# Miniprotein binders against MMACHC-like protein (cblc-1), part 31

Target 1, 261 residues: MMACHC-like protein (cblc-1), of Caenorhabditis elegans (q7z144)
Amino acid sequence: EMSHAESIKRVVDQKLSSHEGFESHMFKIGSYNEAVGESSPFALPYDDSTMALLILSTPDMFDVAFRKWVVQKTMDFGSFDEVCEMVSSPIQSFLEDRLEIMSEKLRKVEENFEILHDYSMTPQRRPKILMQTCGHVAGAAFYYQPCHFQEDGVTWPPAGRMGPNLKFIGLSLHPIYGGHFAFRSVLIFPNVKIPEFCEKEPRPILTASEDVRTALEKFNYNWKDSGFRDFGNPTRRYSTTQMEFFGRPVAERWEVLRPWV
Below, E stands for the ipSAE of ESMFold2; O stands for the ipSAE of OpenDDE; V2 stands for 0.75 times the mean of E and O plus 0.25 times the DockQ between their complexes.

## First folded at step 17 (miniprotein)

Design v12 (from t32 with Y20E; at its last look DockQ between E and O 0.91; V2 from the best seeds 0.82)
Fold by OpenDDE base, look of step 17:
Structure v12 (fold): chain B 261 residues (1-261), chain A 86 residues (1-86)
Amino acid sequence: as target 1 above (261 residues)
Amino acid sequence: SDEKVNRLAQRIEELLEKVEELMEKIAELGDPLLMLMIWYLMEAIEDLATLVHELSKNGLSPEAINQIETAFQEIEELLNELADMI
C-alpha cells in the first residue's frame, strides 16, 4: 500500500516538479478531519487512512513554468495580443493544462482520484476544503491561527480594520519560501490507504508570539502590499514581475507579461 | 424594532449577493490570495448575520447598532478592495 502511494506521488512529482515550481505533500484524510473537527462542515467523507496529496506552488511556478507556457502559447497563436484576447485567465488556464497532463499520467497508475481546489465550493458557497489546514497537517507550511496567540489580560488583535468585529485570518508560512507560495489543489485517492503513514510536523518559522502577532497584523491590515510574505526570512521570493502581476487589477495583468515574448 | 431588523437583514442579503458574484469571478483567476480573502469575507457576512440575529433578540441598543454598523463598514471596505482587483 505504501509502495503504491509512493508510486502515485512519484508520478505527480514528475509532472509537477520542484524545478517547475511545485511541491506535493502527502497526508491522511483522518489527520485533516481531526484538525477541522469530525463534526465540522469541512470534514471530508473518506476513511481516516485515505491518501491525499497537497499541491502547492513556489515562486518558480510563475517565473519558470508559467513563463514557458506563455511563450509557447504566443508562438502557437502567432502573437502576444492574440493570446491576451483568447485567454482571459492565464494562471488558471496554465494550471488547468498542467493538472490535465498530470491527471492523464496519474490515471495509468490510479484511476480513482478527486481533485479539490482552493476555489472548490459547495452548493452553499462554502469551501470544500481548508487549504491552510491541509498545509499544516501535511507539514508543508506552519499555519498561525490568531486564537493560539492570545494573551491573558492583553486585548489582541487591536481595534482597527479587520479588528473589533471581524476575526483575523490565519497565516501559513513555508520553511523556505515564507509567504512566497500558494496552496493550489488536493488530490484525494479513495482506494489508496496509508494507515502506517505519519505526516511530518510543520516547522514553526516564527517562534516568538510577538513576531507571530506582527505577521498576522501585517497580513490582515496590509495584505495588498504583500509584506506579510517576507516573514520567516525566505531564501526564495516571488520575482518583481510576479509581485507586479498579482498586485495589479486582473485587466492589467497581461501587460506585465509582454516583456517575456 | 422589527423594521430595523428587517432592514439589516436586507442589507446582509445584498452583501451576500455581491460577494457571491465576486466569488465566481475570483474562482476563475487562479489567485489564491484573492480567493482566501473572498472566503473570509463570506464568513464575516455570515457572522454578522448571526450577530444581528442575536442582538435583535435582546433588543437593538445604540451600542449594538453601532457595533453592527461598524462591522458593515469593514465588510464593505474589504468588498470594495476586492472588487477593484477584478
Scores: ipSAE 0.771, ipTM 0.899, lowest interface PAE 0.8, mean pLDDT 92
Fold by ESMFold2, look of step 17:
Structure v12 (fold): chain B 261 residues (1-261), chain A 86 residues (1-86)
Amino acid sequence: as target 1 above (261 residues)
Amino acid sequence: SDEKVNRLAQRIEELLEKVEELMEKIAELGDPLLMLMIWYLMEAIEDLATLVHELSKNGLSPEAINQIETAFQEIEELLNELADMI
């Protein structure tokens, strides 16, 4: 069972490699369901021992793999301007291409699997899966939740744009990359059971409660400037090009990439 | 009054329509930060609907109206920030 699970992970890691800015992290659906609550509408209808793989991206996804993809598309289409006209959502198109290649190879090893994305939603327009919870239970990235950092005698969060009626959302920080990463997808393997698998605890890059509160404030109030990503002094960061790309309005994003070709 | 509550409910519906349109566009971008923020906005609007419902049970005092309008302002600010990115 674990041998099969490791074979599946090997295929995924080969097609979505660390060199190209991906990580895969194994977890059990039961660990996720326990974390969201067994009665939660976010609980998933699989046996507790069901294998899942969390896929996240690191800075090299953009700087290495996506850049290569853009250069190749430019050659294939004949010019950068042609690619811009044909591909309205370049990151999504790149990821779909890579997932298709991976899925073709993966089906030869395990035919029965499902993919849920960070953007996957129910008909009620709610997330099908909570990515930050997956990151925490898989040991991939510590999920700092505002409710865990309330303290007697400390009024927090301070008054601000969010006000008392909009609650803070939590922040996931990677032990190496801080906030310079993104959750992408979860692969679920209903026919693969890993009851013996023990997930690692996530390593918190921030440990002092005041540092966490400051990071959460930065995330909730100023997410557009990306300053929240640097908490914990990560050793690898998004490039200035990646920050410019995602920091600009969608219509302006393609032009950021022109120096690549 | 019932008229004021009905106007607030209509305003919430208008916000939901805008958010749903943005959500569809954001879901196609491969931009998980924007996706997280739009889900936060959707949850905030649902919470606002609950707040309006609960405060209207006791009549809309000046304090209740102020609380509701503050929440609308906060939601509209986040909505505008997300819309500017699209």
Scores: ipSAE 0.802, ipTM 0.913, lowest interface PAE 0.8, mean pLDDT 90
ESMFold2 (binder alone), look of step 17: mean pLDDT 83; pTM 0.780

Design v13 (from t32 with T50E L51R L78M; at its last look DockQ between E and O 0.85; V2 from the best seeds 0.82)
Fold by OpenDDE base, look of step 17:
Parts: C-alpha cells; structure tokens; sequence
Structure v13 (fold): chain B 261 residues (1-261), chain A 86 residues (1-86)
C-alpha cells in the first residue's frame, strides 16, 4: 500500500516537479478531518487512512514553468496579441494544462482520484476544502491562526479595518519561501490507504508571539503590498515580474508578460 | 424594530449577491490570494447575518446596531477593493 502511494507521488512529482515550481505533500484525510473537526462542514467523506496529496506552487512556477508556457503559446498562436485575445486567464489556463498532463499520466497508475482546488465550491457556495489546514497537517507550511495568539488582558488585534468587527485571517508560512508560495490543489485517492503513514510536523518559522502578531497584522491590514510574504526570512521569493503581475488589476496583467516574447 | 431588522437583512442579501458575483470571477483567475480574501468576506457576511438575526431576538441596542453598521462598511470597502482588481 505504501509502495503504491509512493509510486503515485513519484508520478505527480515527475509532472509537477520542484524545478518547475511545484511541491507535493502527502497526508491522510483523517488527519485533516481531525484538524477541522469530524462534524465540521469542511470534513471530507473518506476513510481516515485515505491518501491525499497537497500541491503547492513555489516562485519558479511563474518564472520558469509559466514563462515557458507563455512563450510556447505565443509561438503556437503566432503573436503575443493573439494569445492575449484568446486566453482570458493565463495562470488558470496554464495550471489546467499542467494538471491535465499530470492527470493523464496519473490515471495509468491510479484511475480513481478527485482533484479539489482552492476555488472548489459546494452547492452552498462554501469551500470544499481548507488549503491552509491541509498545508499544516501535511507539514508543508505552518498555519498561524489568530485564535492561538490571544493573550488574557491584551486587546488584540488592534482596532482597524479587520477588527474588532471582523476576524483576522490566518497566515501560512513555508520554511523556505515564507509567504512566497501558494496552495493550489489537493488530490484525493479513495482506493489508496496509508494507515501507517505519519505526516511531517510543520516547522514554526516564527517562534515569538509578538512576531506572529506582527505578521498577522501585516497580512490582514496590508495584504495588497505583499509585505507579509517576507516573514520568516525566505531564501527564495517571487520575482519583481511576478509581484507586479499579481499586484495589477486582471485586465493589465498580460502587459506585464510582454517582455518575455 | 422589525423594519430596521428587515432592512439589515435585505442589505445582507445584497452583499451576498455581490460576493457570489466576485467569487465566480475570482475562481477563474488562478489567484489564490484573491480567492482567500473573497472566502473570508463570505464568512464575514455570514457572521454578520447571524448577528442581525440575534438582534431580532434579543432586541436592538444602539451599540449593537453601530457595531453592525461598522461591519457593513468594512465589508463593503473590502469588496470594492477586490472588485477593483477584477
């Protein structure tokens, strides 16, 4: 069973390689369900030992793999302007292409799997899965939740746009990339059981409660400036081009890529 | 009191409709940060709906109304910021 799970992971890692800006992290559905609560609307209806793989993107997804894709599409369509006209959502289209190629190879090893995305919705328009929880459970990135950094007699978070009337959003930090990464998808394998598998413990990048509070404040109050991504002293970061791309309105994003062709 | 609660409930429905519209657009972008933010706003609106419902049961205090109105404003500002990115 573990040998089959490892074979599945090898296929995924071959098609979504670290050199192309992807990581996969294995976890059990039961570990996720325990973290969200078994009676939670986010609990997944699979056996506790069911294998799952979290896929995240690193900075190289954009600067290496996506760049190659844009150049190839420009050659295929004949001009950059034609690609801009024909492809409305370049990152999404790229990810769909990469996931399809991966899926075609994966189906030869294991035919029964489901793919959940960060944008996957239930009929009630709720998230099908909580990616930050998956990241924590899989040991991929430490998830800092505001509720764990409350102190008695201390008013936190301070009054502002995200409080006290709104709750703070939690922040995940990767041990290499800090906040310069993204959770993308979870693969679930209903027929693959890994009862003996033990997930990695997520490494706490920030250890002082004050540093965590500062990171959460920077994320919630200033998410648009992306300064929250630099917490944990990442050794690898999004390029200036990637930061500009995601910092612009959607209609202006293609123009950021014009210098690549 | 009932009229005010009904008006707040209508404003909740209007916010939900705006969130759903933005959510559908954001889901197609491959931008996880925008997706996280729109999920957060959906949760915040649901929490606000519960608070409005509690007002109908427990009575309307000026303080509770002011907190709800402030939460509405904060959600609307964030929705506008997301709308400007799409």
Amino acid sequence: as target 1 above (261 residues)
Amino acid sequence: SDEKVNRLAQRIEELLEKVYELMEKIAELGDPLLMLMIWYLMEAIEDLAERVHELSKNGLSPEAINQIETAFQEIEEMLNELADMI
Scores: ipSAE 0.809, ipTM 0.917, lowest interface PAE 0.7, mean pLDDT 92
Fold by ESMFold2, look of step 17:
Structure v13 (fold): chain B 261 residues (1-261), chain A 86 residues (1-86)
Amino acid sequence: as target 1 above (261 residues)
Amino acid sequence: SDEKVNRLAQRIEELLEKVYELMEKIAELGDPLLMLMIWYLMEAIEDLAERVHELSKNGLSPEAINQIETAFQEIEEMLNELADMI
């Protein structure tokens, strides 16, 4: 069972490699269900020992793999302007192309798997899967939650912008990249059981409680400036181009890429 | 009192329709940060709806109305920030 699981992970890692800005992290569905709560609407209907792989992207996904894809699409369509007109969602289209290539190879090793994405939603418009929870239980990225940083006699977070009245959300930070990464997909293998697998604990990039609270405030109040990504002084960051691309309104994003061609 | 509750419920429905429209557009982008933020916004609106419902069972005090209006303002500002990116 573990040998089969390892062969599955090798195929995924071959097609979504670390050198091209991907990581895969194995976990058991049971670990996820325990973390969200067994009666939670976010719990997934699979056996506790069911194998899952969390796929996340690192800065090289954009700088290496996506850049190659844009250059190739420009050649295929004949011009950059034509690609811009034909492909409205470049990142999504790139990831779909890449996942299909990976899936073709994966089906030769394991025919039955499901893919859930960060954007996958139920008919009630709720997430099908909580990516930050997956990151934590798989040991990939520590999930800092506001409820864990409440203290008696300490008022936090400050009033305003939905706290303390409504919602103040948690932040996932990667031990190497800080906030310069993104959860993308989870592969679920209903026919592959890994009862003996033990997930590693996530390694926190932030260790002091005050630093965590400051990061959470930055995330909740100023996420658009991307400053939250730099907490923990990560050793590898999004390039200037990637920061500009995701920092602009969607309609302006293609023009950021024109120097690539 | 019931007229005030009905007006708040109507405003919540209008807000949800805007969020649903944005959510569908954001889901196509390959931008997980925006996706996370729109999930957060929708959850906040649903919490506000529950809060309005629970408070209306006992009548809406001036303090309760003020808290609800503050929550609307914060939600609307976040909605506008997300809409400006789309």
Scores: ipSAE 0.808, ipTM 0.914, lowest interface PAE 0.8, mean pLDDT 90
ESMFold2 (binder alone), look of step 17: mean pLDDT 84; pTM 0.811

Design v14 (from t32 with L78A; at its last look DockQ between E and O 0.76; V2 from the best seeds 0.00; counts 0 for: SAP 71.772 > 70)
Fold by OpenDDE base, look of step 17:
Structure v14 (fold): chain B 261 residues (1-261), chain A 86 residues (1-86)
Amino acid sequence: as target 1 above (261 residues)
Amino acid sequence: SDEKVNRLAQRIEELLEKVYELMEKIAELGDPLLMLMIWYLMEAIEDLATLVHELSKNGLSPEAINQIETAFQEIEEALNELADMI
């Protein structure tokens, strides 16, 4: 069973390679369900030993793999302006293409799998899965939740910027990339059981509660400046082009890529 | 009291419609940060709906109305901030 799970992971890692800006992290559905609570609306209806793979993107997804894709599409369509007109969502279209190629190879090893995305919704328009929790459980990135960094007698977060009804969002930090990464998808394999598998513990990059509070404040109050991403002293970061791309309104994003072609 | 409650309920429905529209647009972008932000806004609106319902049972005091209006303003500002990115 572990050999089959490793074979599945190997196929995924071949098609979504680290050199192209992807990582996969294996975990059990039961470990996720324990973290969210078994009675939670986010609990997944699979056996506790069911294999899952979290897929995240690193800076190289944009600067290497996506760049190659944009250049190839520009050659295929004949001009950059034609690509901009025909492809409304370049990152999504790129990810779909990469996941499709991966899926075609994966089906040869294991036919029965489901793909959940960060944008996957239930009929009630709720998240199907909590990616930050998956990242923590899989040991991929430490998830700093505001509730764990409250101090007795200290009102935190401070009242005013986040009103009483705005929820203070937790932050995931990767041990290499800090906040310069994104959770993308989870693959679930209903027929693959890994009961003996033990997930890695997520490494806490921030150890001082004050540093965690500062990171969470920067994330919630100033997410647009991307300063929160630099916590944990990342050794690799999004390029200036990538930061500009995600920092612009959607309608202006294609123009950031024009210098690539 | 019933008229005020109904008006607040209608405003919540209008906020939910806006959030749903933005959520559908964001889901197509491949931007997990924007997706995370819109999920938390939706949760904040659901919590506000619950708060309005609870406060309505006990009668809407001036303080309760002010709390609700403040929450609406904060949610609307956050929603507009996301809308500017789309």
Scores: ipSAE 0.793, ipTM 0.909, lowest interface PAE 0.7, mean pLDDT 92
Fold by ESMFold2, look of step 17:
Structure v14 (fold): chain B 261 residues (1-261), chain A 86 residues (1-86)
Amino acid sequence: as target 1 above (261 residues)
Amino acid sequence: SDEKVNRLAQRIEELLEKVYELMEKIAELGDPLLMLMIWYLMEAIEDLATLVHELSKNGLSPEAINQIETAFQEIEEALNELADMI
């Protein structure tokens, strides 16, 4: 029961290892459904005790695993320029390759699973799964929601730029990496039940309401400069190359990687 | 009255078409920050549609029109910020 779930997680962790910048975090679908609301269009149609694994990436995904992949592709295609022309979306292509390798091994242990991504959408163009909620219920990253940091006698958020009439975006911060991480995928195992599993509480890197409000403002008003990622003074951060890559318009991103080859 | 509301509804549909095109491009990038931002932009457009509906029930006062136009401008600015990355 739990031993099967642990075997599944072990396979995932072997193929998407922490050394290569991945983390997997187990949770129950029921915990997610409770958090979004059982009547929510975001609730998932699985038994409450259904096993799920949240996959997130840390800085080493780019600096270790993705770098190796780019170097190997350059060797396979014969030149960096050929890779750039043939692979328009390098991060997505890399992740698809890694997930396929992981999935092949995983099917030998548990054939019946589904993968949902941060970009997975319904026909109505809505997210199939709320990644920030998954992060919170799995204990992986505290999800700071603006509504929880309003109080009497404090006018916040300020008027303009999506407030107060439109929603201010919530922010997830990892206890080690701050904002230097990304939610990638959720694996769902409909035939694996873990009713006894207890998720860890997410550890908040920011606890003072004023600090949270400042971080949320930075995220909502200046997300392009990536300054929001440094709240909580994380000890491990995206490399300068990674910050440059994701900070540039898409058409300019490949050239950032040329020094790797 | 109804003519003003219909023009606002048409503008919302134009925003949705632009967001849909951008969303298809973003979904292929492997860039969850951009994906998160486009998801919330879709939610903001839904909130704008609700705002237009609620304010139109009591007539579109000059203050209501200004509030709605400010929201349109903020959404269009956010859309352009995402588009500049693509």
Scores: ipSAE 0.812, ipTM 0.920, lowest interface PAE 0.8, mean pLDDT 91
ESMFold2 (binder alone), look of step 17: mean pLDDT 85; pTM 0.803

Design v15 (from t32 with L16A L51K; at its last look DockQ between E and O 0.91; V2 from the best seeds 0.84)
Fold by OpenDDE base, look of step 17:
Structure v15 (fold): chain B 261 residues (1-261), chain A 86 residues (1-86)
Amino acid sequence: as target 1 above (261 residues)
Amino acid sequence: SDEKVNRLAQRIEELAEKVYELMEKIAELGDPLLMLMIWYLMEAIEDLATKVHELSKNGLSPEAINQIETAFQEIEELLNELADMI
């Protein structure tokens, strides 16, 4: 069973390689369900030993793999302007293409799998899965939750936007990339059981409670400036082009890519 | 009291509709940060709806109304920031 799980992971890692800006992290559905609570609306209806793979993107997903895709599409359509007209959502279309190619190869090894995305919704318009929890459980990135950094007698978070009336959002930090990464998808394999598998413990990059509070404040109050991504002293970061791309309104994003072609 | 609760409930429904429309657009972008923020807004609206419902049962205190109105403003501000990205 572990040999089969490893073969599945190998196929995924071949098609979504680290060199192209992807990582996969294996975990058990039971470990996720324990973290969210078994009675939670986010609990997944699979056996506790069911294999899952978290897929995240690194900076190279944009600067290497997506760049290659844009150049190839420009050649296929004949001009950059034609690509801009035909492809409304370049990152989404790129990810769909990459997941499709991966899925075709994966089906040859294991036919029965489900893909959940960060945007996957239930009929009640709730997330099908909590990606930050998956990242923590899989040991991919430490998830700092505001509730764990409250101190008795200290009023935190401070009053302000997303302050006393709105709960702070938790922040995940990767041991290499800090906040310069994204959770993308989870593959679930209902027929693959890994009961003996033990997940890696997520490495706490921020150890001082004050540093964690500062990171959470920077994320919640100033998410748009992306300054929260630099916590944990990342050795690799989003390029200036990638930061500009995600920092612009959607309608202006294609123009950021024009210098690539 | 009932009229005020009904008006707050109606404002929540209108806000929820706007968030849902924006969520559908964001879901197609492949932008995980925007997706995280819109999920947060959905949760905040659900929490606000619960608080408004509790007001109908427990009575309308001026403090509770002020908290709800402040939460509305904060949600609307974040919604507008997300809408400006789309």
Scores: ipSAE 0.824, ipTM 0.926, lowest interface PAE 0.7, mean pLDDT 93
Fold by ESMFold2, look of step 17:
Structure v15 (fold): chain B 261 residues (1-261), chain A 86 residues (1-86)
Amino acid sequence: as target 1 above (261 residues)
Amino acid sequence: SDEKVNRLAQRIEELAEKVYELMEKIAELGDPLLMLMIWYLMEAIEDLATKVHELSKNGLSPEAINQIETAFQEIEELLNELADMI
């Protein structure tokens, strides 16, 4: 079954390649369920040995693959202004197009699979899957949780916008890209079992507890300025264009892309 | 206190409805950071509902009311920050 699992992964990697800013990371559903808790409402109803692939994007997704897609759409519609009018959600439209292409090829190798996204929700309006947990158990990105960085005799986190009533949330950092990446989707293969597969441990880009606490503070207090992404001093980062695009209100985002065409 | 608890519950429901509307817009963007933050905001609202329920069992002291009102303010500030991006 490992041979089949590797064939599946190769198809995914061919269609969502590292050159075009994607990574796939294999894990077992059982490892995820153990991490969230077997009784957790976030646990997934699959056998422990069920194969899953975590899909994340790196800076080249925007700079290489998405850019190509925008240029092609401009040619297809005849002008940039027409694309802007017809496509209200360019990143989502691009990702849907790429996932369909990947899915058509993948069905030739394995017909039975499901796709969950970072935005997938239950009827109770809760996430169907916890992406940060997937990232950690798959060995893709270390998930820094506030509870693991407490120190006896030290009060942390300090008072701030999080206040006494809002929880302090954890941050995932990629070993190469720091915070310059995003979790996108998880493919689940109910008929593919990988009981002997051992996930790698995630490699932390931050190791000193003081650095982690500072990163978590930056993330929780000032996430809009994106400074949290630079912790660990990653050598590969989002381009200026990508930072501008996601830093602007939605209605203004298309205009950021005009220089591409 | 029953009347005040009912008003707090209605205010929580109204807040949740605003968040659901924003959540639908965010879910279509392909912007996982905003999606993570809106998930966090929903969790905070659910925690507030639980906190109101628990504090109401012991009576709504001035301290309890102040804690609840502070939580509403913190949640509304985050909601406004997310809404500014949409």
Scores: ipSAE 0.799, ipTM 0.911, lowest interface PAE 0.8, mean pLDDT 90
ESMFold2 (binder alone), look of step 17: mean pLDDT 82; pTM 0.777

Design v16 (from t31 with E40H; at its last look DockQ between E and O 0.81; V2 from the best seeds 0.81)
Fold by OpenDDE base, look of step 17:
Structure v16 (fold): chain B 261 residues (1-261), chain A 86 residues (1-86)
Amino acid sequence: as target 1 above (261 residues)
Amino acid sequence: SDEKVNRLAQRIEELLEKVYELMEKIAELGDPLLMLMIWHLMEAIEDLATLVHELSKNGLSPEAINQIETAFQEIEELLNELADMI
């Protein structure tokens, strides 16, 4: 069973390679369900030993893999302006293409799998899965939740935007990339059981409660400036082009990519 | 009291409709940060609906009304920031 799980992971890692800006992290559905609570609306209806793979993107997903894709599409369509007209959502279309190619290879090893995305919704328009929890459980990135960093007699978070009336959002920090990464998808394999598998413990990059509070404040109050991504002293970061791309309104994003072609 | 509660409930429904519209657009972008933020807004609106319901049972004090109006303003501000990205 572990040999089969490893073969599945190997196929995924070949098609979504680290050199192209992807990581996969294995975890058990039961470990996720324990973290969200078994009675939670976010609990997944699989056996506790069911294999899952979290897929995240690193800075190289944009600067290497997506760049290659944009150049190839520009050649296929004949001009950059034609690509801009035909492809409304370049990052999504790129990810769909990469997941499709991966899925075709994966089906040869294991036919029965489900893909959940960060945007996957239930009929009640709720998240199907909590990606930050998956990242923590899989040991991919430490998830700092505001509720764990409250101090007795101290009013925190401070009054302002995103609180006291809005709940603070938790922040995940990767041990290499800090906040310069994104959770993308989870693959679930209903027929693959890994009962003996033990997930890696997520590394706490921020150890002082004050540093964690500062990071959470920076994330919740100033998410748009992306300054929260630099916490944990990342050794690799989004490029200036990537930061500009995600910092612009959607309609202006293609123009950021024009210098690539 | 009932008229004020009904007006607040209607404002919540209007916010939910706007959030759902933005959520559908954001889901197509491949931008996980925007997706996280719109999920957070949806949760915040649901929490506000619960708060309005609880406060309506106990009577809408001036302090309770001010708390609700402040929450609405914060939600609308974040919603507008997300809308400006789409």
Scores: ipSAE 0.807, ipTM 0.917, lowest interface PAE 0.7, mean pLDDT 92
Fold by ESMFold2, look of step 17:
Structure v16 (fold): chain B 261 residues (1-261), chain A 86 residues (1-86)
Amino acid sequence: as target 1 above (261 residues)
Amino acid sequence: SDEKVNRLAQRIEELLEKVYELMEKIAELGDPLLMLMIWHLMEAIEDLATLVHELSKNGLSPEAINQIETAFQEIEELLNELADMI
């Protein structure tokens, strides 16, 4: 029932708090399956009323929670250089640590759940779950799809980097953060049914179709400069440190964090 | 000829091997933007394989070969951009 679902969400929000740069957004698996199509290979084999929680990160995940984790790891290992040597994937290691803490508390309330991530893949190396669709269905972030922004008499999208036969991909923008957020995980609760739950509609940060088309072009052609994140003039953004960290080649990323310690 | 189609199929397999290696590295980073872009590259390679198959049914005209080579070039550029980040 909804009371149990609310208790689950409360535990998740306590352990992955907004102050530490996390949001959770509830949705029904049936709403996701309808959006991808019931016959889609991306449809999930759960009852339509099955509870799910989308976890996303906001700028404070990096600036508050991850920073604290890096400082603590430096103390634990004895030096920053030793942490750099032994931890090649700092963001992923941090997130795994936080999800384990959350999962331990969550099991006391609901033992049966599955976690899927943005990187979760099938044996055929396809996504197990479409995060942008989850974001839209849960009302968390509007998913701007190229097929919905066609204009009569105009060839759009223009020929892309993938040639004339390659698809232009869609962009999700958060109503507060624009593109300064990331989808992380979906928790699925096979034994928790919420048939009466109604997801809120996602609030679009972009209101003009030409702004959407410009944002999609920026995303598809120039994603590396991160300019797409600022569409809609979001009120809160990634810090310059976070932008530098993710803007560098992986081998150079650790040095961005040295001033923290 | 069947030799041209076989060479195109082999080039696609070579692209896939590079992409699989890169995908495993990206999946461990906690970097959803790079993960989304590698998913996009996989979709593009799948579309290229379909394009090669469909165009080979009617013979590989100079126009068909040019279209296929253009798609390879765009895929290779995106692959290199992603590889430079790793």
Scores: ipSAE 0.807, ipTM 0.912, lowest interface PAE 0.8, mean pLDDT 90
ESMFold2 (binder alone), look of step 17: mean pLDDT 84; pTM 0.786

